# VH-VL binders against DnaJ homolog subfamily C member 27-A (dnajc27-a), part 18

Target 1, 260 residues: DnaJ homolog subfamily C member 27-A (dnajc27-a), of Xenopus laevis (African clawed frog) (q7zyf1)
Amino acid sequence: ALRIKVISMGNAEVGKSCIIKRYCEKRFVPKYQATIGIDYGVTKVHIKDREIKVNIFDMAGHPFFYEVRNEFYKDTQGVILVYDVGHKETFESLDGWLAEMKQELGPQGNIDNIVFAVCANKIDSTKHRSVDESEGRLWSESKGFLYFETSAQSGEGINEMFQAFYSAIVDLCDNGGKRPVSAINIGFTKEQADSIRRIRNCKDSWDMLGVKPGATRDEVNKAYRKLAVLLHPDKCMAPGSEDAFKAVVNARTALLKNIK
Short names: E, the ipSAE of ESMFold2; O, the ipSAE of OpenDDE; V2, 0.75 times the mean of E and O plus 0.25 times the DockQ between their complexes.

## First folded at step 9 (VH-VL; framework fv_faricimab_arm2)

Design y12 (from y7 with heavy chain S31N; at its last look DockQ between E and O 0.83; V2 from the best seeds 0.00; counts 0 for: pae E 2.9 > 2)
Fold by OpenDDE, look of step 9:
Structure y12 (fold): chain C 260 residues (1-260), chain A 121 residues (1-121), chain B 108 residues (1-108)
Amino acid sequence: as target 1 above (260 residues)
Amino acid sequence: QVQLVQSGAEVKKPGASVKVSCKASGYSFTNYWMHWVRQAPGQGLEWMGWIYPGDSDTNYAQKFQGRVTMTRDTSISTAYMELSRLRSDDTAVYYCARHIAVAGTWYFDLWGQGTMVTVSS
Amino acid sequence: SYVLTQPPSVSVAPGQTARITCGGNNIGRKSVHWYQQKPGQAPVLVVYYDSYRPSGIPERFSGSNSGNTATLTISRVEAGDEADYYCQVWDKSSDHYVFGGGTKLTVL
């Protein structure tokens, strides 16, 4: 039987353990070692008519457990990366989590050969969603990660995530531990993604179009045309592109009204 | 012993370039990001950018874009920061600092001793 | 750009408690790190992740972070604690590492 090692990463209280428990309710023999901040479990799953034994290491997200956690990154084949959609800081911390992993594995650790499933968790509990789906998806897909909206409480998205996640790991294993080329096909360019991110985080209409305050009508139009081509719905498949395009249109209109 | 050792003080003219070195020892040089931070006399700390020695990926502060180049030589565990088109306001102590990523955040746990760069006519 | 605000100076008598504040918009949602810099020396990490101490840092050093203010607390201040102290955060929006302006702690 194929043996797979999976770890969880993310801030404390984002629901990592809850996601795992929800999926494994009947299959998970938890051996939580509270003293070390790791919950270890084994589960058997059937993927593509194959039995797979999965070792899951649920790691605590608290910095106190760093010295223990850092030893568990080695030989990882899959990562469940979790954030809380109601807490933007947990999403913003994802890059830091990846950095921790990279730091521990080093350049030879080949993170590119690890399957990542990003879980936008707690979609059920948020009075106010602080991270939009498009933002989460853009970030995840730009890195070649799988993305899922999940609720550990309701179970929404959990089974789908694990099925896709394990399937991808199996494919990786069948390909000798190398990421299949098919998985690398990002439907959008880095430039498109960067533009969308910029537009989402812009301070004003000038910043959105990438022109200096006080730019001429011609400069504004030139900048707009460039972004319009880049973000056009017919050409851009990046998450959030439609909203970004609309924002650019509105920004141009607003600026031109004020430019004599 | 884990340490960062930087090159000696430099005196440069305006318009010139300076290259500061930072040699790492006691840890895996390629696993950790190396940052550069400068401090003008009597002023605070200013972040300049980082390099990942494992693959030479870099990120520079906007203020220094086009003037700063960070490189590394992995064979001798040494990071380099080159600043071109020097101005008088570039007079500062330049620090290399090792970056630690822990639980989704970053901090600097190891610093070089600093390199004074004086830009004067 | 994200801005951290520190008082320029704090004075304390030996044996007393010094408190150095670092203000920032919703800084309580960020992880704050603190550095000590003595004259002519490089900065030294004294508190990381709001309240944790690196090995070798005395227990007299502690940190807290809530709301819009992070605080470095130095209890039983000694003459050797006289230094500049800097708070630091990472700002995702700009992808910059941001330092406060620094606080000079004077031991009277």
Scores: ipSAE 0.841, ipTM 0.940, lowest interface PAE 0.4, mean pLDDT 93
Fold by ESMFold2, look of step 9:
Structure y12 (fold): chain C 260 residues (1-260), chain A 121 residues (1-121), chain B 108 residues (1-108)
Amino acid sequence: as target 1 above (260 residues)
Amino acid sequence: QVQLVQSGAEVKKPGASVKVSCKASGYSFTNYWMHWVRQAPGQGLEWMGWIYPGDSDTNYAQKFQGRVTMTRDTSISTAYMELSRLRSDDTAVYYCARHIAVAGTWYFDLWGQGTMVTVSS
Amino acid sequence: SYVLTQPPSVSVAPGQTARITCGGNNIGRKSVHWYQQKPGQAPVLVVYYDSYRPSGIPERFSGSNSGNTATLTISRVEAGDEADYYCQVWDKSSDHYVFGGGTKLTVL
């Protein structure tokens, strides 16, 4: 039987354990308490007529437990990376979590050969959503990660996440421990993703086009054409690209109306 | 036991270059980001950039793009920062600092002793 | 670029409490780290992740972070606490590491 190691990552209180428990129901071996900041479980699943034994390490995200969890990054096939959609700081921490893993794996580790399932978790359904789906999906898919909207409260998205997650891990194992090239092809470039993020977070139309206030009509049109080519639906399949393209068009229109 | 030891003070003329070394000991050099931070006399700390010794990837502060080069030699666990086209306002103490990533954030947990670089005509 | 603002100086008597602020737009959504620098020495981490202390840092050092202000609090200040103190964050949008301007703590 195929044996795999999965860990959870993400800030404290984003719902990692609730997601795992909701999926596993009573399949965990319950004797491993979090006295050291890690809960251990074993579960068995069937994917594509294959029996897979999954060792799941649910790691406490609190900084206090760093010296414990840093021992568990090696030889990992899959990561469940969780943030709370109601707390933008938990999303903004995700790059730091990847950095912690890269630090502990060192140069011989390759995060590109580990399957990540990013869970945009709705831990408090009454809280205003601070990270919309396109933003979270763009971040995740730009890194080659799987992305899921989940709710441990309702169960939304959890079974779908684990099924896709385990299927991707099986594909990884069948490809000699490297992700297949087709799974790495995400349909957009880093430049496209970065531009969409910048446009989403810009403060005004000048900033959106990357020109100084007082730019000439020609300078505005030149900046616009560069972004329009980059983000046009024919050239960009990134999450949020259509909204970013519309925003760029609107910014050009607004600026040119102000310029004589 | 865990430490960063930097090269000695340098005196340079405007237009020259300086290369400061930072030798790591007591930890896995290639696993941690190495940053460079400078401090002009009587001024605050100014971040210059980082290198990841594991693969030589770098990120430079915009102010230093085109003038700074960060490198390393993994065989002797040593990082280097070279600053070119020096001018008098580059006079500062230059620190190397190890960055660790913990729980979704990262910070400088280990600092070298600093290297004074004086640029004068 | 993201900017952190600190008061240039704070003066306290021995045994009193010093509070050093670090202002930044939405800094409560960032993790804030604090460094102590004594004259002629390299900085030393005294608080990380807003409120945690490295091993060897006295419990009288504490931190908080919410809204637009992070605060380093030093209770029962001693003469040996006289130093410059810097806050620091990572700014995701620029991928830059930003320090505050520093606060000189003077123990009278």
Scores: ipSAE 0.447, ipTM 0.758, lowest interface PAE 2.9, mean pLDDT 87
ESMFold2 (binder alone), look of step 9: mean pLDDT 93; pTM 0.942

Design y13 (from y12 with heavy chain G54Y; at its last look DockQ between E and O 0.83; V2 from the best seeds 0.00; counts 0 for: pae E 2.5 > 2)
Fold by OpenDDE, look of step 9:
Structure y13 (fold): chain C 260 residues (1-260), chain A 121 residues (1-121), chain B 108 residues (1-108)
Amino acid sequence: as target 1 above (260 residues)
Amino acid sequence: QVQLVQSGAEVKKPGASVKVSCKASGYSFTNYWMHWVRQAPGQGLEWMGWIYPYDSDTNYAQKFQGRVTMTRDTSISTAYMELSRLRSDDTAVYYCARHIAVAGTWYFDLWGQGTMVTVSS
Amino acid sequence: SYVLTQPPSVSVAPGQTARITCGGNNIGRKSVHWYQQKPGQAPVLVVYYDSYRPSGIPERFSGSNSGNTATLTISRVEAGDEADYYCQVWDKSSDHYVFGGGTKLTVL
């Protein structure tokens, strides 16, 4: 039977352990070592008519456990990367988690040969969502990661995530541990992604269009045309492109009204 | 011993360029991001940018875009920061600093001794 | 740009407790790190991730972070603690690393 190693990453309290428990239920024999901040478990799954033995290392998200956690990155084939949609800081920390992994794997550790499933968790929380789906998806897909909306509480999205996740790992293994080229087909460019991110994080309409405050009508129109071509719904498949395009249209209109 | 050792003090004229080196020892040079931070006399710390020695990926502060170039030589575990078109307000102590990622955050856990760069007519 | 605000100076008598604040918009949602810099020396990390201490840093150094204020606390202050202290965060929006203006701690 194929054996795979999976780890979880993310801030404390984002629901990593809950996601794993929800999926594994009685199949997961947790040996939680509280002293080291790692919960180890083994599960068997059937993917594509194959039995797969999965070793799961659920890692604590606290800095205190760094010295232990850093030893578990080696030989990882899959990562469940989790954030809380109601806490933006947990999403913003994802780059740092990736950096930790990259730091610990070193140059020999090709992170590109690892399957990542990003879980936007706690979608059941109706009070406040601070990270939009489009933002999470754009970030994940731009890196070639799988993206899922999940609720460990309700179970929403959990099975779908694990099925896709394990399937991708199996494909990786069958390809000699290299990511299949077919999986790298991102439907949008880096420039498109960067533009969308900029538009989302802009301070004002000038910044949104990438022009200096006090720009001329012609400069504004030129900048708009460039972004319009880049983000047009017919040409851009990037998550959040439609909203970004609308924002750009509105920004242009607003600026031109004030420019004599 | 884990340490960063920087090149010696420099005196430059306005309009010139300066290249500061930072040699790493005691750890895997390519595993960690290297940052540059400067400090003008009597002033605070100012972040300049970072380089990832493994693939030479860089990110510069907006203030230094177009004037700063960060490079590395992995064979000798050395990072370089070059600042061009120097002016008097570039007079500062320049530090290299190792960046460590832990639990989704970053901090500087190792610093060079600093390199004084004086720009004077 | 994200801005961190520190008092320019804090004075304490030996054996007393020094508190250095770092203000920022919703800084409690960020991870704050603290550096000590003695005259003529490079900065040294003294607190990371709001409240953790690197190896070799005395237990007298502690940190907290909530709301709009992070605080570095130095208990039982010694003459050797006289230095400049800087808070630092990462700003995702600009992808910049931001330092406070620094606080000079004087031991009277």
Scores: ipSAE 0.815, ipTM 0.925, lowest interface PAE 0.4, mean pLDDT 92
Fold by ESMFold2, look of step 9:
Structure y13 (fold): chain C 260 residues (1-260), chain A 121 residues (1-121), chain B 108 residues (1-108)
Amino acid sequence: as target 1 above (260 residues)
Amino acid sequence: QVQLVQSGAEVKKPGASVKVSCKASGYSFTNYWMHWVRQAPGQGLEWMGWIYPYDSDTNYAQKFQGRVTMTRDTSISTAYMELSRLRSDDTAVYYCARHIAVAGTWYFDLWGQGTMVTVSS
Amino acid sequence: SYVLTQPPSVSVAPGQTARITCGGNNIGRKSVHWYQQKPGQAPVLVVYYDSYRPSGIPERFSGSNSGNTATLTISRVEAGDEADYYCQVWDKSSDHYVFGGGTKLTVL
């Protein structure tokens, strides 16, 4: 049987353990060190007629457990990376979590050959959502990560996440521990993803087009054309590209009303 | 022993450049970001930027863009900060500091001893 | 850019409790780190992630962070605690590392 190592990552209180326990029900029994911030379990799953033995390390996200956590990054095939859609700061922390793993693995630990499943988790169904799906999906897919909407309340999305996650890990293992070509080609460029993120965060129409207040019509139209080519829905398959393109069109229209 | 050891004090004329070194020991130099922070006499700490020694990626504070260059030599685990077109208000102690990521946030857990740079005509 | 505000100085008698504040807009949503700097020395981390102490820092150092104010608390202040204290955050919007202006703790 194929043996794999999976860890969980993310801020404390984002629902990592809830996701793992709901999937496993009573078939995943912790055998280690909950008081030291790691629950270890072993489970068996079947993926496309393969029997897979999964070693899961459910790691506490508090900084207190850093020195324990950093000993479990090595030789990992999969990461379940979790944030709470109701708390934007847990999403904003994801780059810091990747940095923690990267600094502990060093140059020899190629993070590009680890399967990440990003879980946009709904811990409290009554809370207003702070991170929309397209934002979370863009962040995840631009890094080559899988993205899932999950719910701690209902269990929605959890089985789908684990099935896709384990399938991707099996594909990685069958490809000699290297990411398959299809997973490398995500259908959009870094420049496209960065532009969409910038447009989401811009303050006004001038900022959106990347021009100074007082720009001429020609400057506005040149900036617009560059962004329109980059983000055109027929050429850009990134999450959020259609909304970004519409925003750019609207920004151009708004600016040209005020220019001679 | 984990430590950062910086080069000695410098006296420079306005318009010159200075290059401060920071040698790391006792840890994997390429695994951590290295920052530079300065402190003018009687003033607080001012962040200048960082370098990631593995690939030399850098990020500079806006105030220093165009004047600061951060480099490293991984064969001797040493980071460098070069500040050009020096002015008298660049007189300060310059620190290197290791930056670690823990639980989704970053902080400076290890500091060099500081290098005094005096800019005087 | 994001601004952290500290009082320029705090004075306390030995054995008393010192409280050093760090003000910032919605700072309670950020992780705050505190550094001690004695004269002629490099800064030393004394509190990280709002309230945790590095190994070797006495338990009389503590921290809290809520709303618009983070606080470093030093109970049973000793003469050796006389130093400058800086709070620090990371500001994602500028990708800058921001220090407060510093607070001089004087032990009377």
Scores: ipSAE 0.450, ipTM 0.716, lowest interface PAE 2.5, mean pLDDT 86
ESMFold2 (binder alone), look of step 9: mean pLDDT 94; pTM 0.949

Design y14 (from y12 with heavy chain G54Y D55S; at its last look DockQ between E and O 0.14; V2 from the best seeds 0.00; counts 0 for: pae E 5.0 > 2, placed apart)
Fold by OpenDDE, look of step 9:
Structure y14 (fold): chain C 260 residues (1-260), chain A 121 residues (1-121), chain B 108 residues (1-108)
Amino acid sequence: as target 1 above (260 residues)
Amino acid sequence: QVQLVQSGAEVKKPGASVKVSCKASGYSFTNYWMHWVRQAPGQGLEWMGWIYPYSSDTNYAQKFQGRVTMTRDTSISTAYMELSRLRSDDTAVYYCARHIAVAGTWYFDLWGQGTMVTVSS
Amino acid sequence: SYVLTQPPSVSVAPGQTARITCGGNNIGRKSVHWYQQKPGQAPVLVVYYDSYRPSGIPERFSGSNSGNTATLTISRVEAGDEADYYCQVWDKSSDHYVFGGGTKLTVL
């Protein structure tokens, strides 16, 4: 039977353990080592008519356990990367988690050969959502990661995530540990993604269009045309592109009204 | 011993360029991001940018864009920061600092001893 | 740009407790790190991730972070604690690393 190693990553209390428990319920034999902040478990899953043995290392998200956690990155084939949609800081920390992994794997550790499933967790929360789906998806897909909306509480999205996740790992293994080329085909460019991110985080209409305050009508129109081509719904498949495009249109209109 | 050792003090004229080196030892140079931070006399710390030695990717503070170039030589575990078109207000101690990522955040856990750069006519 | 505000100076008598504040908008949602810098020396990390201490840093050093204020606390202050202290955060919006203005701690 194919054996795979999976780890969980993310801030404390984002629901990593809950996701794993929800999926594994009767199949997961937890051996939590509280002293080291790692919960180890083994599960068997059937993917594509194959039995797969999965070793899951659920790692604590606290800095205190860094010295232990850093030893478990080696030989990882899959990562469940989790954030809380109601807490933006947990999403913002994802780059730091990736950085920790890269730091520990070193140059020989090709992170490109690892399957990542990003879980936007706690979608069931009655509280306000601070991270939009489009933002999470854009970030994840831009990196070639799988993206899922999940609720460990309700179970929503959990099975779908794990099925896709394990399937991708199996494919990786069958391809000699190399990411299939087909999985690399992102439907949008880095420039498109960057533009969407900029638009989302802009302070004002000038910043949104990438022009200086006090820009001329011609400069505004030029900037708009460039972004319009880049973000046009017919040309851009990036998550959040439609909203970004609308925002750009509105920004242009607003600026031109004030420019004599 | 894990340490960063920087090059010696520099005196430059306005308009000139300065290149400061930072040699890493005791750890895998390519595994960690290297940052540069400067401090003008009697002033606070100012972040300049970072380089990832493995890929040579860089990110510069907006203030220094177009004037700063960060490079590395992995064969000798050395990072370089070059600042061009020097002005008097560039007079400062320049630090290299190792950046460590832990649990989704970053901090500077290792610093060079600093390099004083004086820009004077 | 994200701004961190520190008092320019704090004075304490030996054996007393020093508290150095770092103010920032919703700083409690960020991870705050603290550095000590003695005259003529490079900065040294004394607290990371709001409240954790690196190896070799005395237990007298502690940190907290909530709301709009992070605080570095130095208990049983010694003459050797006289230094400048800087808080630091990462700002995702600008992808910049931001330092406070620094606080000079004087031991009377």
Scores: ipSAE 0.818, ipTM 0.928, lowest interface PAE 0.4, mean pLDDT 92
Fold by ESMFold2, look of step 9:
Structure y14 (fold): chain C 260 residues (1-260), chain A 121 residues (1-121), chain B 108 residues (1-108)
Amino acid sequence: as target 1 above (260 residues)
Amino acid sequence: QVQLVQSGAEVKKPGASVKVSCKASGYSFTNYWMHWVRQAPGQGLEWMGWIYPYSSDTNYAQKFQGRVTMTRDTSISTAYMELSRLRSDDTAVYYCARHIAVAGTWYFDLWGQGTMVTVSS
Amino acid sequence: SYVLTQPPSVSVAPGQTARITCGGNNIGRKSVHWYQQKPGQAPVLVVYYDSYRPSGIPERFSGSNSGNTATLTISRVEAGDEADYYCQVWDKSSDHYVFGGGTKLTVL
């Protein structure tokens, strides 16, 4: 039987333990996290006619437990990375979680050879979202991570997440611990993803097109054409590309009204 | 308005102590680590230590161990750095700086304006 | 104790690309953050996690980190970029926050 190690990552109170507990039931012992910072579970699954024994470590997210959780990063095949869609700061913290793991991986460790399942968790189904699905999906898929909408309250999406997660881990293991070439083709480039994120977070139309205030009509049109080709719906399948393309069109229109 | 506002410039004699304050506004004071960083005239940045306002835990750079004390008053969202047995080479601008208490977030997103401390006889 | 080494100065012409290095043993295993400091001002974060930019920092600021060297790259340098630049890491073994010695960028 294939034996794998899985850890959870994410800020405190994003619903990590609830997701794991719902999936593992009695095979998960959730009593040490508040004192030691780690809970442990074991589960057995069948994926592609293989039996897989999974060791799951549910790590406490609070910074005070860093000294404990840093011992669990090495030799990990999969990561369940969780944020709360109702609290944007938990999404913005995801790069910090990756940075902590990157630092703690051993000499042979490489994040690109670990399967990540990003869970956009709906802790409170009555709370308004602070993180759009397209934003979370873009961040995740641009890094080669799996993305799932889950609900700790209802349990929606949890079994689907684990099934896809374990399938991806089996594919990784069957490819000698490296991503298969077919799995790295995500349908958009890093440049396209970076442009969409920049456009989403830009401060004004000048910034959106990447030109200085006072740019000439020719400079505006040149910048626009580059972005339009990059983001055109026929050539860019990235999450959020259609909205970014519309924003770029609107920015050009706004700037040209103010240029003679 | 999210900001860190430090106490005013001070002039001290060698052997004295100085206590610099850093008042936080517009954010949750206990969710961020507070650091102190100094810069002697014409020199680079030198990390002195941190305090975690939630717990009062501290960690001091080895160079300052035994001379620096970092404290806070959560009721007024204020951190303090006291440096004792001052020497002329302690003349510097002293900054407070924060980072959020989140895994892997080891950078300072907000700095105080700095407090000039001059040590001269 | 962990040491970060920066060149004392870098000079570039306006419109050219400035590259400021930050050397450290296995720095590629750490997250590197960069600060800009103009005379009489507090430092300002310009790059974090090796290559990310805070909101409000122009896209011409970028960074990279591998092996023993992290690099801050400023393309299409402007006169307003003239400042001191510091790299910074957290060092796990000492539990210290470490700054490089600083690099003065001169635009001429």
Scores: ipSAE 0.251, ipTM 0.712, lowest interface PAE 5.0, mean pLDDT 86
ESMFold2 (binder alone), look of step 9: mean pLDDT 94; pTM 0.948

